# Designs tried in a protein design chat: VHH binders against Probable RNA 3'-terminal phosphate cyclase-like protein. Part 7

Target 1, 375 residues: Probable RNA 3'-terminal phosphate cyclase-like protein, of Arabidopsis thaliana (Mouse-ear cress) (q9c578)
Amino acid sequence: MVMMKKMKGSQSFRQRLLLSTLSSTPISIDEIRADETIPGLRPHEVNLLRLLEIVTDDAVVDINETGTRLKYKPGTIVGGKNLVHSCSLSRSIGYYLEPLLLLGLFGKKPLSIRLKGITNDPRDASVDTFRSTTLNIIKRFGVPAEDLELKIEARGVAPNGGGEVLLTVPNIKTLSAVHWVEEGMVKKIRGTTFSTRVTSDFEHSMRFAARGIFNNLLPDVHIFQDHRAGAQAGKSPGYGISLAAETTTGCFISADTTVSCERPDETGELDVEKKERSPAEDTGVEVASWLLQEIEKGGVVDSTHQGLLFLLCALSEQDVSKVRVGTLSPYAVETLRNIKEFLGVKFAIKPDPLTGTVILKCTGSGLINLSRKLS

## First folded at step 4 (VHH)

Design c8E (from c10 with Y104E; framework vhh_ozoralizumab_d1)
Fold by ESMFold2-Fast, scan of step 4:
Structure c8E (fold): chain B 375 residues (1-375), chain A 125 residues (1-125)
Amino acid sequence: as target 1 above (375 residues)
Amino acid sequence: EVQLVESGGGLVQPGGSLRLSCAASGFTFSSYAMYWVRQAPGKGLEWVSEISGSGGSTKYPDSVKGRFTISRDNAKNTLYLQMNSLRPEDTAVYYCAARDSTYEPLFEESSYDYRGQGTLVTVSS
């Protein structure tokens, strides 16, 4: 029979639950922040387990009294429509979207779920980045575009959130292997600036500043202002910008950030670094510069999407995928270790000294969604 | 369709010799490093020999060094293993394996792009 995998610590919590669920491998995690001032699982981690219970059937979650030990037996991924989940305010909705997208692909039914909470923060990818970049990466692996959508119905920033998104994910039989080594040339930049419960001058200032960086480099730059008011503006003042570059070969490279104008509550946000206050123009320049840095690093995805890219390759049909990336991020290396641990998929790497990039290849695990129910 | 077909296995006495062959098809043979790996009953895979795509470089573990010789004929898409001074502990199924040597395996684990079905070598009196 399937034996429980034993592991320790707080690292890779989302990926451990994701890969446990996709591989139907029970896990036991001990020593979760056992020696910290506030030991154990964080509110967002407990809340992720509750989300898993919503999208799966027969999952078993056993947490000890201090939150320092978790036993998780994954259930069958069901998906379903008209689901609702309120995300913990200790992390953004982006924390939940990353594993939820992959789980939804292997559900019995298509997924349609309303998520409430923080839509934009500096720690996790924004809902804008998921729309512009993450979904387009997933589409490369044979996922149909028709039912893969994220709608931003209300924006909310830290600390009090009040944002709302609707995520739809088609269920698939298998992911297709990819040969994705051509970076192409940047052909256009698209972006979104927003503000909640503050003046639209913040949106204009960020857009103007970012355009100033791009004007001498590329003519096709459109940065939209998505001002929200009333019920669509959440409960906290803030502003942010998300930028995505599209290449001639269909690569999407992104950068984003958000500035909260109100101090976070210490409770539940204790481990988040406080960001110094900066003018909106500085924020626009900063994110535009980060986008250019990601483009310069090379690869078919930005550094924050490397982990997702490798997960998609490892979950695909039993055929060879080859992908070009820039310098591997620590998160990407961690992802490769977790892939090996749960799926037994081993990557091989080849440096390309001419470009400063690396090419990785693997034979996919051949995950088949045998429970898939057609519409 | 990629195929690696091993042949030449059989029963041999300790101290004897045996020559294995592997016929390759379905890929550009000369672009791949070729390997012989073996699996004794109840044991994991053990690397036995390695040869570069050009045939210019060979490597062996200490357990077979000086006794086994790997070679290849790129015109015939064939890999060989000459085994001399055979010992009972050489008893195993021997597999032909191929790897694009421009890639390095991550986390120091052997990974092969292709592997054959194997040929049994039994060394006993």
Scores: ipSAE 0.218, ipTM 0.619, lowest interface PAE 3.8, mean pLDDT 90

Design c8F (from c10 with Y104F; framework vhh_ozoralizumab_d1)
Fold by ESMFold2-Fast, scan of step 4:
Structure c8F (fold): chain B 375 residues (1-375), chain A 125 residues (1-125)
Amino acid sequence: as target 1 above (375 residues)
Amino acid sequence: EVQLVESGGGLVQPGGSLRLSCAASGFTFSSYAMYWVRQAPGKGLEWVSEISGSGGSTKYPDSVKGRFTISRDNAKNTLYLQMNSLRPEDTAVYYCAARDSTYFPLFEESSYDYRGQGTLVTVSS
């Protein structure tokens, strides 16, 4: 019998729900922003709970009047076809994609779900980064490439979204342990620029500026322009760029951002007077520089993907995984603590002074998808 | 194929002595810190002794310090536990355990890379 786990505060909300669901551990969270001017759960957090109810059977969600207490009893992950979910405009679709991906792998049926909302923003990984980098990382753990895809049907930026993606995830029996310590050398850079409800000149400017940074470093650079018009261009003006470097050993390192040309209708930020826009040329240079910084940090994944990498290692078969990463992000350390708390998986670390990287290892929890039905 | 095979357990009278051995194979023995851990009937695992990969450092809890001695022979890939002045409360299954000494536990010291099948030690009159 699994006992209810008691927790406090707003930290790690997404990971707490994900790990609760994967481990079948009921949770009770209290004191959620209890002392803030606007207390309790945020729209995107409530919306994530509704998404969990769509992809699982028999989940129980109990939220108090002020949103400051949540009791969550996870259901069985079902998956299924022809699912639709409208994501809250308080966060991008990227906020929902990583937990959905991991849950979909352990469903009774393969997952096919249409997600509507904001496809690109500066806070969460863009749908482009998810497609170019996140999906390639999970393939290293034995996830079949067949039926694993994200189709970008419409783009939408903050504040009004209007973007739409179709996520397809195969269900698996188990994840395979990995020995992933060789970084290799960067062999090519691929990117995507886009714009919504503004001129395609923004796409050209970002592409030109980013290529200018890379031209003296690497010959194999292709940055594509994903031009969208009409219904496929969402409801708000904006532009963005996503870049991914591929190495000779199959590592993918990414950086992205998006600029919204209109102020958000709703925001949790205190400084609403601040203009947060940059010229397209500056945006291209900035993201290209961020990509080079991530490459310089080393490791087999960029800093934003460290948490996902560790989750995959911890969920894999009961064998040893070893992975090389650069300096651990605070989010990655938090992920490791949450993994220990829910799965009992403990990581060990070995510094590599010559490269400035570290190697982490663990024995996977051996999560088996016992409800998987093969056709 | 990694194997840790314990031997030397058995029945002994209070005040007696036993020497446990652990034969290791399938990994570079000298690169691993080695441990003895025990589990008494109806209780959890208890750490009993630790020895560094080189054999240069040993550690013991107060419950066995002065009575138990851990040692290793890296040429023979063998770990030993000399147990003297045995008491009824020393009755337990004793396990040989290994940890790669080049890695550090990220949060706490209570994890091992490998553990053997165990050998029963019964201290009774």
Scores: ipSAE 0.426, ipTM 0.723, lowest interface PAE 1.8, mean pLDDT 90

Design c8T (from c10 with Y104T; framework vhh_ozoralizumab_d1)
Fold by ESMFold2-Fast, scan of step 4:
Structure c8T (fold): chain B 375 residues (1-375), chain A 125 residues (1-125)
Amino acid sequence: as target 1 above (375 residues)
Amino acid sequence: EVQLVESGGGLVQPGGSLRLSCAASGFTFSSYAMYWVRQAPGKGLEWVSEISGSGGSTKYPDSVKGRFTISRDNAKNTLYLQMNSLRPEDTAVYYCAARDSTYTPLFEESSYDYRGQGTLVTVSS
């Protein structure tokens, strides 16, 4: 019945594997960076395939000699307790968290997995943002709050990581459709500053600078300092800040970044964008400014969470979801294309000239977790 | 609950005429673009006609243009298809379909919010 889908290139690798697995659709991807100086799959992509093998039964992964072709037959999502995975240092743990979260929801058993690697970097959402924002978004779709948790046991920045988190995800039968169009007003801002293998002065400086921006706009601002020492501080010096705004209607809007104080080790990636070190005060101002820009864009989620929002809508029960978002991110647009390709779910869009936002709607695919054990 | 109920199908001779009706309920009819789509035996779904929510704009494929006329009565929540000069190749199940006209499909023009059960039209001598 389900035929192998054929596709090309390196784009949307995570989502292709995720949607392949959730839809039980075998895929064949060719021409993966075939014409690049270093062709084929990157270390983090291979490492994601290994993670899929840990959380599923009977997945089949066939990679050619150059890494330029992948054949993937998804297995049954099992989940399970006491799982451990060491993430590739070529990307942060944040690269793995969104696929793991969604796969864990549709597993035979609840998921409990320990992830080791880089907890914070400028490219992927930090573990702080995942905990403060990503998990709160997913709760809107009927996911039990009590069983949904990320514990940050150790922090680690690029290049050598040494961070560690514990992700717990309940298994569910189905996701609920949502009507989520009211942005509300920002009622509080929460944040976390951290440093690893450098003085806590970096944490204080970022906190002070960010608070200075927000205190003129909003009285309820609390930015915590999560100082780590010894074994909990990973293997590389760095510092970072994560900020989240909560609205009167329960929306969470976030921004984060991390500054590494050492150059990254070569991971086999060509032309990797390297962020220059900034004074901690400048970093605090920058991220506070990014949060205000995300709030100004509007929508019930920030630009980096739009893709997840649309995936949740598309995976939900066969009922109409309506969601308000700001300007669509490139990741969000790719997500909508991948949703159509794997799930057959088609979104429609309506502009709202009063707010400068758009409303998207879809009828969910009605994904049911048939492998979930009934009580 | 949204309902679209088609009627008016039947057996007709080549060159004949039929008028199909679709009774709509459970939604604000005037806010939806309405469509007639058909499925011939052993074939896929084919778009036949389109009318805007106000009735001010209509569209047809070349296969039926000049022979078929779509219309609507928003006071009665009813959609019509007048079919003239019918041909054997017009034999199909005809479906009434609706799309909220305030939304634009992102990657597909033919997706519908609602579709009825269909009415059979047979053109044969």
Scores: ipSAE 0.364, ipTM 0.704, lowest interface PAE 2.8, mean pLDDT 90

Design c8V (from c10 with Y104V; framework vhh_ozoralizumab_d1)
Fold by ESMFold2-Fast, scan of step 4:
Structure c8V (fold): chain B 375 residues (1-375), chain A 125 residues (1-125)
Amino acid sequence: as target 1 above (375 residues)
Amino acid sequence: EVQLVESGGGLVQPGGSLRLSCAASGFTFSSYAMYWVRQAPGKGLEWVSEISGSGGSTKYPDSVKGRFTISRDNAKNTLYLQMNSLRPEDTAVYYCAARDSTYVPLFEESSYDYRGQGTLVTVSS
């Protein structure tokens, strides 16, 4: 018998479920926001459990009356085609994409799933960043480029969403270990601006403001306007920008944000009044500046992708991976703790004081997809 | 190809002594901190000794301090563990392990770049 791993609190909910499922380790989580005014699991957390039930067979989910205790017994990852999931509007589709991507790689069948909800928000990586940056990072670990795709069918911002994406993930046997320490020089910047239920002038303003920052630094800058109309523009007014820098060594560094023109108040209640919009030009300048800050930090990935990078290293074949990153983000540190807890993989770190970066290394857990079936 | 090959294990009576050796190849031996770690039947890995790349610094847990001595010969690419006053609880598979000394473990449990296949030490009458 496999012993149920006991843990407490609301921290690392996505990674706990992901690592539980990949390691076939049952978990019991107590004290989930037990003493808060609104206790227990949040709508997006419950919705993630429902997504796990869609992509796995025989998963068991037991939630108590108050949502303050979860018992989760992972099932077999199946994947499959023609799947559909409606994501909770309390978080963006980006909240679901990283765990879903990693689960899909180790499924019995390739994954093809349609996700509905919020495509872009300031909290989670946008669907644009996932497509431009996240998928390119995973390719370094031996994941085939063919059948690894995110199609943006409709955009939707908070609070009401109405966005829709199609995610396709190949199933693999194993991930390859990497030696990824050369960050190279930025050779090009690509980006996307969008707007929903507001004028396309917001797209133009963000684009030209961002280009103004970059044009004096490098010549190869292309920022596109992804103009959406009617049903493809979702249910809420907003606008956003996603930027990615590609280096000579194949690194992708990104930054994004989204401005919703209708927002909940600070207590979480919906604000029924239309709020004044932030200037789109300022948003373009801000995100361009964030991208330059991420490039300055160094490393082969941006701060947001450090956690994914470490998960990929830890899940890889039983060989040594070495990766360079900038200053570790809090999310990255939590990721390393969760990796140790579920997979027994331990990282060692070497500071590089000349660059302000650090090199991390580990021996992968050697996860093998024994149930893999090709289409 | 990196190899760590342990030798010197065997059956010994309580109070006896053994010397383990580890022959290293495929890397710059003097640039790596070297370790002896052991795994007793039905238990996890336990760190039992550490030596710096130069041989100038050694560390031991309380369970073996004063009884075990780690040493190295960088000219021969060989690591040693002298085990004295052996006890039944020292029964384990003993592994030679290596870590680039410029790296520090992020967590209390050590991580290693390389580990050998192990040599069995049985302390029994």
Scores: ipSAE 0.006, ipTM 0.349, lowest interface PAE 9.7, mean pLDDT 88

Design c8W (from c10 with Y104W; framework vhh_ozoralizumab_d1)
Fold by ESMFold2-Fast, scan of step 4:
Structure c8W (fold): chain B 375 residues (1-375), chain A 125 residues (1-125)
Amino acid sequence: as target 1 above (375 residues)
Amino acid sequence: EVQLVESGGGLVQPGGSLRLSCAASGFTFSSYAMYWVRQAPGKGLEWVSEISGSGGSTKYPDSVKGRFTISRDNAKNTLYLQMNSLRPEDTAVYYCAARDSTYWPLFEESSYDYRGQGTLVTVSS
């Protein structure tokens, strides 16, 4: 039995629950938005707790009357097949995917779960980015490619969603430490444009504009249209683009965004920054430019994946992982703090003055999936 | 919740002075060695000062020695950096960082237990 960790505020809610569950550490969180006009836990935060109850056995969730205090005792991660979860419309499915991925790896059974809600938004990584980039990053840590997939069955944007994905995750014994410092050269760019309940001309315009940015830099650029109609196009008008660069050393660097033609609900606006409406051509140029900026920053992952990279290193076998990243994002720094708090893992951080990148090293905590069935 | 909140950055002319502050919370401040580290645009992280948990020992690289002074107020959980005779090459984001003074680093001396979000210092005429 580990002593209950006491903490305050709304910061890192998703990572706190994830790390609590993976480390079997009970937590008590006080003063959750206690001084806000609308105090307490948000719908997506409560919904994440319900998802944890679905994928674990014997989790205990105790929320006070105002939602300003949470006591959480993690359960055993079970996983399982034919699971279904309706995600809160206050955040995209992307909010749930990283925790589910990491929890599923350490489950008693392989995970297969249908998630319903918003597939693409500007706040969280899109389902496209998760599929193209996030899943390829975890493969570097010894996760088998077999039974690791995300199927996009329907797209839905804010505010009303109507999207649907199927996530499958194999269970593993442990993650392997990595030596991942070679960035390589960008060899190809792949992307996806989509639109829901607006003309497919938005897809064409984004695609053409993004290709215009790359045409003098790289010959191997393919941006696809993922046209969805009827029930597969969700309930809200919008459009978006996801781009991923693959390097000669197997690095994946991504950028994405989504433009909703309707405002999300009030709760989503309090917690989520959203982009204003823009012409589709501007969106294509913007995301292509963000991808080039991420490539220029260097590192084996883009800024948004630094936190996941550090989590994987810290959860790995008790051996040294060494990784190269660009300048640390605020989310990455917060992730390092949470890793230390829950796992006791400290990273050595060394600048590389030759490249302007940063090398991080740690000894993994050696998380072993003891509930995994013997083979 | 561990927090390091830097303040005091801004635009200053060459030869000018600035004082940075770092408000620390969520840990036993006096048991941690404290650091100021900086990152110039397009360059790596560089340490610029170190102070022991008690405040009895300070260290500086030659690039800032004699110009910068690190100090701490353990009663107020606050770290300071007095920067004098500023030069254009001092332009950087300055971070407050902490390391448990009872801990030996596993690797190189640049490892930190906690780091703040940073404050921008621009030295320009």
Scores: ipSAE 0.000, ipTM 0.096, lowest interface PAE 22.0, mean pLDDT 86

Design c9E (from c10 with P105E; framework vhh_ozoralizumab_d1)
Fold by ESMFold2-Fast, scan of step 4:
Structure c9E (fold): chain B 375 residues (1-375), chain A 125 residues (1-125)
Amino acid sequence: as target 1 above (375 residues)
Amino acid sequence: EVQLVESGGGLVQPGGSLRLSCAASGFTFSSYAMYWVRQAPGKGLEWVSEISGSGGSTKYPDSVKGRFTISRDNAKNTLYLQMNSLRPEDTAVYYCAARDSTYYELFEESSYDYRGQGTLVTVSS
């Protein structure tokens, strides 16, 4: 297939590159922030293209002088060991982990890659959420559990990062279709609090506050403290919390956030009025409340994982997957559009008015990892 | 395993009438919305009529409304299309189609779970 897809704008940049690569479909993206004061691709977007060049062979990237047009011809996904990538500080490592996990599954070799940068921020899912929730969702689709791992070697928050993780992803032949509609009941909550280059009092305060929210709802609550010092504490002061609920049917629902104690400063001179710092206790209460809101929404995944769930269903063997989710997030809806555009996979939806959830079904595209040798 | 078998097509003069039948097997007929769709030579598939699983609701496009009537007999697993006041532009292969009406598509025209082999209707003098 040599057909180049033409598209416009900055929307869905990660998913466009991901689906282009998985479907071997060349793309041309025009009008990338063409009318903005700072036009074109952002540092993290250019950095993602570099990551794709590291994990693939023969990818071709052509960016015009203003960064407002990208032509991308995907390469073969190779994977490999002892890879290293320094992520742009304009986004967290979590920005890169979502596409990288899916690409790694369809590589010629298993993937082992060291990612450096920001491990936790309020915009992207934290490395803790990937470890507790994202990997468990992927395992549902027939991915070997023992070979799918994320190790947090150092934490780093915005603006200067200095965090480090090691991601290992097995290469597979195909993903299995799933029937995943039973939410079950929450049976335990696990969490992690951390602080970098500030006192462990922040960890204690978040833990105490979050536990206070859960005290009368569930007995099995354990929130761990992962205090980092020295070389493992990155380059910026901050603190954060990640929470995950596990259900009786094996669903994982998560919420997280991070507070940076240092000002984000892109120019070095501009000083704008900032929001007042929230106490660590407020952060713990907020994230615990967000977790309860996600549980209340229903579905077998939280709203931030809906896109990944649909991508896994669409990439699976040519059999029917059925999944229950809560209110569709805007990201999930865009994911469904991108899936249709690149893979031709169409999702049918059935609302459940009694629960406020919806069931989606599709026939997987049947993506086969032809470069993988099983014997 | 699922089978939809259309019958009743043939040659008819303009202004005439035909009744199409579709025998369904291999699925729970009463749980599916049923459709008649047609394909004229050199054209795409066109929706002609729709009936709910219970038979309580029917829909038609303006091109056939008032001339065509869809009905079903759930005890016999059979779908019907009564076509009156036929026109030359009604010439097409007519297909019986089924869809689980509890699901709908998000970003496209409705797709069918099952479709039969079709029956030819020719309207000509």
Scores: ipSAE 0.036, ipTM 0.454, lowest interface PAE 5.6, mean pLDDT 89

Design c9I (from c10 with P105I; framework vhh_ozoralizumab_d1)
Fold by ESMFold2-Fast, scan of step 4:
Structure c9I (fold): chain B 375 residues (1-375), chain A 125 residues (1-125)
Amino acid sequence: as target 1 above (375 residues)
Amino acid sequence: EVQLVESGGGLVQPGGSLRLSCAASGFTFSSYAMYWVRQAPGKGLEWVSEISGSGGSTKYPDSVKGRFTISRDNAKNTLYLQMNSLRPEDTAVYYCAARDSTYYILFEESSYDYRGQGTLVTVSS
């Protein structure tokens, strides 16, 4: 009933599949890395298609011999319990979480899925950031808090992973439109440091360094050390930090990173005599600084979450959402183009020169979960 | 919730006149620039006229300038188009459209926040 949309290239692969599925729009993507030495779809992209097949019924995936062309006919989003998916080690679990979260909201049944792989890396939002920030953003759109959870059962870093999380997502009828323009003031900072297959000294060093940045700025700073051992520490040595600022108006602003160490004896040792700061201390300072930069940019979300914010606005009931963000990232602009392409939702923008932020508004597409069943 | 309801279309002879009306509801009418756009059979949308939120500024393309007059009554939430000296080429479905004048629509040079269902104007003997 809907004509197949034709697209080109590797850009926005996750969002194209997500929006295709939510809008029930078949797509054909050609020229996927056609001129590269290793052409076509990457392992994580093929693996995302397999995940879509797990959470939907009757999806059809047709990939040509070289992986340079994909035809995708979306299925009905089912959700369900006791699902298991092994994520490709070419990207972190974070690559899969955002599209999976949005699909789960519009499923026939509530979603409960166990995801295995890399929990933390520098490319995608960590499982910690997803839990502290991503889930709090969607609650603003009327998503119930009760069955909305990410449980971190085991941590695993690149290259070999061995991490494991359990994601639960309630199914909803519709998302509520929002009026979300008040940034408020930062009232507290919460964070998590972790290490896998290296000493907990890395956790302490990152925590100490990050607190050193914040100590003169606000009193309410608490950074936890989530020490994991044995089976809960994955298969590769590494360490990382995730930080989230909460404002007086309920905004969450985050920054995170992860450092993979190939060998604990060669990469995990602290050597403060040779350098003013150890690699772990440098990581703590860096992420604390990134968080302050995100706060300074303004807006009700950090730069990384602008795309999600706009997707939520566009999918909401047919009412006007109005949101404040900092300067639009290239990813955010790309997201707005994809929203227009699949949903026909157009955003209007107004600069706010006093704050250096921008205000965006749209009328939601009114996506209704017609197959919703409560269990 | 937002509604734009056009009226006043019909059959008119060349050289004749028609007055179109658009009743608006569900938004702050005076904060929106209002537009008349038309679509002739088998053709794309064509901009016909524009009026600022206050009514203080109006714009027309050369094809209708001097023949068409756009006006608004903010107390009644109503937009008007007075069409004089009508020609067969003015035959089209005429749409009332709105755009918040303090905002810019992303990725479209001439897109609208809202548009009505349209009213048919036929100029023929």
Scores: ipSAE 0.323, ipTM 0.723, lowest interface PAE 1.7, mean pLDDT 90

